# Designs tried in a protein design chat: VH-VL binders against Probable low-salt glycan biosynthesis epimerase Agl13 (agl13). Part 8

Target 1, 156 residues: Probable low-salt glycan biosynthesis epimerase Agl13 (agl13), of Haloferax volcanii (d4gu69)
Amino acid sequence: MPNIHDVEVRDLQVNADQRGHLVEVFRSDWDEYEIDPEMSYYSMTYPGVVRAWHRHLEGQIDHFVCPKGRITVGIYDDREDSPTQGELDTFVIGEHNQQVIRIPGDCWHGFKAIGDEPSLLINYPTNLYDYEDPDEERIPYDDDRIPYDWNAEIHG

## First folded at step 21 (VH-VL)

Design X1 (from T1 with heavy chain G104N)
Fold by ESMFold2, last read:
Structure X1 (fold): chain C 156 residues (1-156), chain A 122 residues (1-122), chain B 109 residues (1-109)
Amino acid sequence: as target 1 above (156 residues)
Amino acid sequence: QITLKESGPTLVKPTQTLTLTCTFSGFSLSTSGVGVGWLRQPPGKALEWLALIYWDDDERYSPSLKSRLTISKDTSKNQVVLKMTNIDPVDTATYYCAHRGKPNYKGVFDYWGQGTLVTVSS
Amino acid sequence: QSALTQPASVSGSPGQSITISCTATSSDVGVYRYVSWYQQHPGKAPKLMIFKVSDRPSGISNRFSGSKSGNTASLTISGLQAEDEADYYCSSYTSRNTVFGGGTKLTVL
């Protein structure tokens, strides 16, 4: 179970047969989408690349899925009045473990493409992107303020 | 190379506002990731963190003292200023400023000033 | 009480090894994930000895090592020397707070 208040995870059902597979990634009756998405976009990220840290201050909720490749999703709770302030969640999702991660936009968040192939991220945010005045704050992925190292050695 | 020095009054009266200045050299507070913090240590007691300010103007305060503290910076003078309102004898301590945000160090104070003792009269 | 608990004192003889503990409450284990250690001699400012649980700043002797298991971090000093006699503080942080343990007085017998 997630450590951060309002972070949620749903396993996605992979429907496979001789033709390949089908995965539903959004349904309006899923609790993770109680606030409807306003848009969707995707990105491809080369192995080892980190896209973090981002946050949104006007109520946006993000929903990350990774149908191809593999990513580590990182979420850090810097919300001033949160019951889980200072908590960190990490999830490894992708082709091998298909899930949707619901991310409160006012938590710092991002992902790192891991493994040996590019990773496809699809996001379903609940707010439209405003090109003239984007609701996005950024700090470096290695910023001192967040006690997490995207590039820590992996053992096992 | 990096140095910090605290300055301000050594004796203050209850209810006054304490103003302390940290003057530093060997780094710039406009450099990404860099911060300066204030800490204190009452005589014979443990260290206590007070406040931080970062290059991007982000300010952080000890939750128990937040209502009494204001931190600010003047990058052109290489200074960081701490103000603490409504001083009380319990605030008697050695006050330190310290450097934060060295790459890969994550949340530590790696260079400290010598400290300045502030005594609050009773 | 402090979020980080240290023993008040520890002692050892020259050449021995000692360990100083730093324990977070169970509710704080997931929050305070990086622990650092500071050495403070009387009348001096603290000096950083260990960061990120077990990393050593340049110029710090490898006699000082750090580790963490569960909610307890440890500083181990091997080959004790007279100059190791000092107060030692553990510290950790979140994006909004920095906390210190109560300190441990190390006496070299």
Scores: ipSAE 0.783, ipTM 0.912, lowest interface PAE 1.0, mean pLDDT 92
Fold by ESMFold2, fold request of step 25:
Structure X1 (fold): chain C 156 residues (1-156), chain A 122 residues (1-122), chain B 109 residues (1-109)
Amino acid sequence: as target 1 above (156 residues)
Amino acid sequence: QITLKESGPTLVKPTQTLTLTCTFSGFSLSTSGVGVGWLRQPPGKALEWLALIYWDDDERYSPSLKSRLTISKDTSKNQVVLKMTNIDPVDTATYYCAHRGKPNYKGVFDYWGQGTLVTVSS
Amino acid sequence: QSALTQPASVSGSPGQSITISCTATSSDVGVYRYVSWYQQHPGKAPKLMIFKVSDRPSGISNRFSGSKSGNTASLTISGLQAEDEADYYCSSYTSRNTVFGGGTKLTVL
């Protein structure tokens, strides 16, 4: 279970046969897509690269999937009146753990590509991108204000 | 190298507004990630954080005191100012300003001023 | 009432090891991920001793070490010396708040 209010996670079903596999990533009857996406985009990210921290203040909800490669998704709740202010969620998703992550856009969020291969992220946001007046804020991935280290050593 | 110094009145009357100035050197508040905070310590009591201001004008305030606090900066003068309204005798404390945002340190005050004692009289 | 609870005092003899605890309230579990420690001698400003739970700034003796288990962080001082007699504060933060423990007075006997 996610720590942050309004963060949701759905396990995706991998439908395999002799030709390969198919994974549904969006259905309008899923609770995680209560508000339907208005657009979609994808990015390919080289191993070790961080794309964070981003925030949207006009009600956008993001839906992250990673069908190829592996990413760590990070979400930090800086919302002023949230019952979960100060909470952090991290999810490792990718081809070996296929999930969709519903992200309230007004939480700080981003991801790091991990492993040895480039990672494909697909997003299904609920708002169109407005090229004249984009609804996005950014702070550095290593900003002091968020108590998370994307590059902390991993020890098993 | 990094130094901070608090200045302002040492004796104030109840209901007045306290204005404290932090003058610093050895760093710039225009540098990405950098902030300056204000803290206080009543005599014989624990440290208490009051406010922070960051290079990108982001301001954060202690939740219990935020209705009484205003923090501002003048980057060209290397100064940060704290105003605290409706002063009461319980606000008697040593007030510190401190540097924040050293890379990879995450949420600490690594350099402090010497502090200034503010006494609220009756 | 601080969100971080410390014992009011701890004492030890020269050469011993002592540990000071810092416990977050149950409602704040998981929020205060990074804990720092400050030393304060009488009449002086606090000095940062430990950050990010266990990291030590340059110039801080390796007799000081930090750790964390669950909602409790610990500062350990080995080889206790007279100069270690001081007040010690733990601290942590979220994006919107910075909190300090109530402080622990360390007495070197």
Scores: ipSAE 0.791, ipTM 0.915, lowest interface PAE 0.9, mean pLDDT 93

## First folded at step 23 (VH-VL; from T1 with light chain V35A)

Design Z3
Fold by OpenDDE, fold request of step 25:
Structure Z3 (fold): chain C 156 residues (1-156), chain A 122 residues (1-122), chain B 109 residues (1-109)
Amino acid sequence: as target 1 above (156 residues)
Amino acid sequence: QITLKESGPTLVKPTQTLTLTCTFSGFSLSTSGVGVGWLRQPPGKALEWLALIYWDDDERYSPSLKSRLTISKDTSKNQVVLKMTNIDPVDTATYYCAHRGKPGYKGVFDYWGQGTLVTVSS
Amino acid sequence: QSALTQPASVSGSPGQSITISCTATSSDVGVYRYASWYQQHPGKAPKLMIFKVSDRPSGISNRFSGSKSGNTASLTISGLQAEDEADYYCSSYTSRNTVFGGGTKLTVL
């Protein structure tokens, strides 16, 4: 279970047959999508690349799905009044572990593409991106304020 | 070589405001990721973190002392100032400033000043 | 009360290995991710010995090692030497707070 309040994880069912596979990634009747997304986009990220950290302070909720490749999702709760302030959640999701991660946007969050192939991330944010005034605050991936090292060695 | 040095009054009366200055060299608070913090240690007691200021003007304070603390920086002078209001004898301690934010060094103070003893007495 | 609990004192003979524990309170377990350790000799400023649980700064002897299990971080000093006699503080942090243990006095017998 997630450590951070308002973070939710849903396992996605992979329906596979001789033709390939089908995965429902967004349903309005899922609890994780209590607030309806307003848009969707996907990004491709090469292995080893970290895209972190950013947050949204205007109420946006993100929903991360990784249908191809594999990513580590990092979420850090820096919310002042949060009961889980200081908590960190990490999730490994991707083709072989298909999940949707509901992310309270005002938590610092990001991801790292891992494995040996590019990763596709699909996001279903609840707010439209404003090109003129983006609701994004960013800090470096290795920012001291976040007690997480994206490039820490993985030991067997 | 990174060095830090604390300066300020060594004797303060109760209810006054303590102002301490940290002068440092070997690094700049214009460098991304860099921070300078203040800590203290009452005689014979444990270390206590007080405040921290980062290169981007982000200020962090001890939750228990936040209302009494103000940290500021002058990047051009390589100085960080700590102000603590309503000083009490319980605030008698050695005060340290220290460097933070070395890449890969998460949440630690890797270089310290020698500290300055501040005694609060009537 | 301190968020991190250390034994008040530990002792060992030269050449021995000693371990100092640092335990987070149950409420702070999630916060206690990156433990660090500082050494402090009398009248001196603290010196960083371990960060990120087990990493050593440049110049720190490999006699000092760090580990963590559950909510307890540990500093191990092998091949104990007289110069190791000092106070040792564990530390941890969040984006909003940096905390220290109560300190451990290490005596080399």
Scores: ipSAE 0.886, ipTM 0.943, lowest interface PAE 0.5, mean pLDDT 95
Fold by OpenDDE, look of step 23:
Structure Z3 (fold): chain C 156 residues (1-156), chain A 122 residues (1-122), chain B 109 residues (1-109)
Amino acid sequence: as target 1 above (156 residues)
Amino acid sequence: QITLKESGPTLVKPTQTLTLTCTFSGFSLSTSGVGVGWLRQPPGKALEWLALIYWDDDERYSPSLKSRLTISKDTSKNQVVLKMTNIDPVDTATYYCAHRGKPGYKGVFDYWGQGTLVTVSS
Amino acid sequence: QSALTQPASVSGSPGQSITISCTATSSDVGVYRYASWYQQHPGKAPKLMIFKVSDRPSGISNRFSGSKSGNTASLTISGLQAEDEADYYCSSYTSRNTVFGGGTKLTVL
């Protein structure tokens, strides 16, 4: 269960047969998990690469799915008025654990590709990307302000 | 070698504004990830964090003292300044400035100044 | 009261091992993830001894170790020496706040 307010996780049904598998990653009629995307994109990330941290301050909500490979998703709540300020959520999702993660955009968030193959991330954001004025703030993955170490995940 | 040194008045009157300066060497506040913070310790009491400023001008303040504190930096002079308004005898303490942001280190102050005792008295 | 609670004092004889606990309040367990420890001798500035629960800075003796269980971080000092007599402070932080425990006075008997 998520620690951060407004973070949600939904299990995705994997329908597998001799031909492969099909996964519904978004349905407008989902009641318990409402997604309202404006666009979608995917990124490929090599193993070990960290893509963090960034946030969106204009109301964007992200929805992460990893249909191939595996990623660790990190979300840190630095919102001033949040009841869960200071909380951290981490999730491991991928082709063997297919979930969609709802991410309040104004939380710091990112992911690390793990495993031994490239990972594909599909994002369904609720806002359109503005090429001329992107709603993105970025800090280094190892920034002191966020008490999380992306390279410490493999340690017990 | 990283060094920090606090300077400013050692005696202040109530209601005045305390201004302390931290002069440092061995690092730069233009380096990504680096910060300089202020802490204090009343005689015989525990440490207390006051404020922190990062290389990118991000300022952080103790929630309980935020309204009274202003931290600023002059990167070219390797100085960080702390201002505390409406000073009171309860603010009598040794004030420290300290380095933050060493790669791999999280949320710690790894280098400290020697501290300067500030006494608030009428 | 502090967000982090330490015992006021601990004592041990030379050669012994002692442990100092640092406990977060229930409301802060999730937010104060990383514990750090500082040693302070009388009249001196604090010295960083442990960070990220169990990591030691370069130059710190391996007699000092850190651990965490639940909402309690612990500093263990093995092979206690006279020079270890000092005040010890635990600390933790979020993006918006850095907090300290009340400090523990370690006496070497």
Scores: ipSAE 0.882, ipTM 0.941, lowest interface PAE 0.6, mean pLDDT 95
Fold by OpenDDE, fold request of step 25:
Structure Z3 (fold): chain C 156 residues (1-156), chain A 122 residues (1-122), chain B 109 residues (1-109)
Amino acid sequence: as target 1 above (156 residues)
Amino acid sequence: QITLKESGPTLVKPTQTLTLTCTFSGFSLSTSGVGVGWLRQPPGKALEWLALIYWDDDERYSPSLKSRLTISKDTSKNQVVLKMTNIDPVDTATYYCAHRGKPGYKGVFDYWGQGTLVTVSS
Amino acid sequence: QSALTQPASVSGSPGQSITISCTATSSDVGVYRYASWYQQHPGKAPKLMIFKVSDRPSGISNRFSGSKSGNTASLTISGLQAEDEADYYCSSYTSRNTVFGGGTKLTVL
């Protein structure tokens, strides 16, 4: 369960057969999880690469799906007056754990590609990207202001 | 090589505004990730964080003291200034400025000034 | 009313190992993820001893170690020496706040 208010996780149904698999990553008729995307894009990220942190302050909500590879999604709540201010959510999603993560855009968020293969991330945000005036703030992945280390050693 | 030094009045009257200056060397507030903070410690009491300013002019304040505090920087002079309004005897403390933002060092002050004792008295 | 609670004092004999605890309130456990520790000798500025729960800055003796379990971070000092006698403060932070414990006075007997 997410710690951060408005963060949601939905399991995606993987329909697999001898031909491959099909995953619905968005349906407008989902009751418990309403998604209203305006666009969609995907990015490919090599293993070990961190893409963090950024946020959107104009009401954008992101939806992350990782159909190939595996990523760790990080979300940090720095929102003023948020009941979960200071909370951090991390999720591991990917080919073998197909989930969609709803991310309040005004939380700092990002991801790290993990595993040994490139990862594909699909995002379908609720707002259009403005090429001339993008709704994005960015800080380094290791920024002091966010108490999370993307490269912390993983122990069993 | 990093050094910080606090300067300002050592005696302040109640209701006045306390202005302290931190002069540092060995680093620059133009360096990404770097911050300088102010902390204080009443005699025989615990440490308390007051404020922090980062290289990109991002200012952070103690929630309980935010209304009384203003932190600013002059990168060219390697100085950070803290102003505290409506000073009271309870604000008597040793005030420290300290360096923050070393890569990998999360949320810590790794270099400190020697501190300056500020006494608030009529 | 500090977010972090430390014992007021601990003591040990030279050569012994002692542990200082730092406990966050239940509501702050997830918020204050990383614990740090500072050593302060009388009349001196604090010195960073541990950061990010268990990492040591360069130059800090490996006699100092940090750990965390649940809502409690711990500083362990092994092979206690006379010079270890000092006040120790735990700390943690969020993007909007940096907090300290009440401090622990360590006496070396």
Scores: ipSAE 0.896, ipTM 0.948, lowest interface PAE 0.5, mean pLDDT 95
Fold by OpenDDE, look of step 24:
Structure Z3 (fold): chain C 156 residues (1-156), chain A 122 residues (1-122), chain B 109 residues (1-109)
Amino acid sequence: as target 1 above (156 residues)
Amino acid sequence: QITLKESGPTLVKPTQTLTLTCTFSGFSLSTSGVGVGWLRQPPGKALEWLALIYWDDDERYSPSLKSRLTISKDTSKNQVVLKMTNIDPVDTATYYCAHRGKPGYKGVFDYWGQGTLVTVSS
Amino acid sequence: QSALTQPASVSGSPGQSITISCTATSSDVGVYRYASWYQQHPGKAPKLMIFKVSDRPSGISNRFSGSKSGNTASLTISGLQAEDEADYYCSSYTSRNTVFGGGTKLTVL
């Protein structure tokens, strides 16, 4: 269960047969999605690469799916009026653990591609990206203000 | 070689505003990730964080003391100033300024000034 | 009322190992993830000894080690020496707050 208010996680059903597999990654009747996402994009990220941190302050909600590879998703709640201010959520999703993560855009969030192959991330944001005035703040992945280390050692 | 030094009045009367200045060397507040904070310690008591200012002018304050505190920086002079309003005898403490934001370090003050004792008395 | 609770005092003999605990209050469970430790000798400024639960700054003796289990961070000092006698403070932080424990006085017998 997510620690941060308004973060939601949904398991995705993988339907596999001799032909391959099919996964529904978006349905408008799912509670995790806002009605009528404005756009979608995917990114490919090489293993070990961190893409963090950014946030959206104009009401955007993100929805992350990782159909190929594996990523660690990090979400940090720095919202002033949030009941879960200071909380951190981390999720590992990917090919072998297919989930969709609803991310309140005004939380700091990002991800790291892990494993030994490139990862694909699909995002379904609720707002259009404005090329002239992007709703996006960025800070370094290792910024002191966020108590999370993307490169911390993983112990078995 | 990082050094910090606190300066200001050592005796303040109640209800006045306390102004302390931190003068530092060995680093710059124009460097990304760097911050300077203020802490205090009443005699024989625990450490307390007061405020922090980062290179990008982001100011952080203790929730309990936020209404009384103002932190500011002058990057060109390598100085950080703390103002505390409505001072009271309970605010008697050694006040420290300290460096923050060393790469790889998280949420710590790795270099400290020697501290300055501020006594509040009528 | 501190967000972090430490024992008021601990003691040990030279050569022994001692441990100081730092426990988050129930209201702060999960909020403070990275524990740090400071050493303070009388009349001196605090000195950073441990950060990110178990990392040591350059120049800090390997006799000092940090760990965490659940809501409790611990500082262990091995091979206790007379100069280790000091006050020790644990600390943690969020983006909007930095907190300290009440401090532990370590006496070397």
Scores: ipSAE 0.865, ipTM 0.935, lowest interface PAE 0.6, mean pLDDT 94

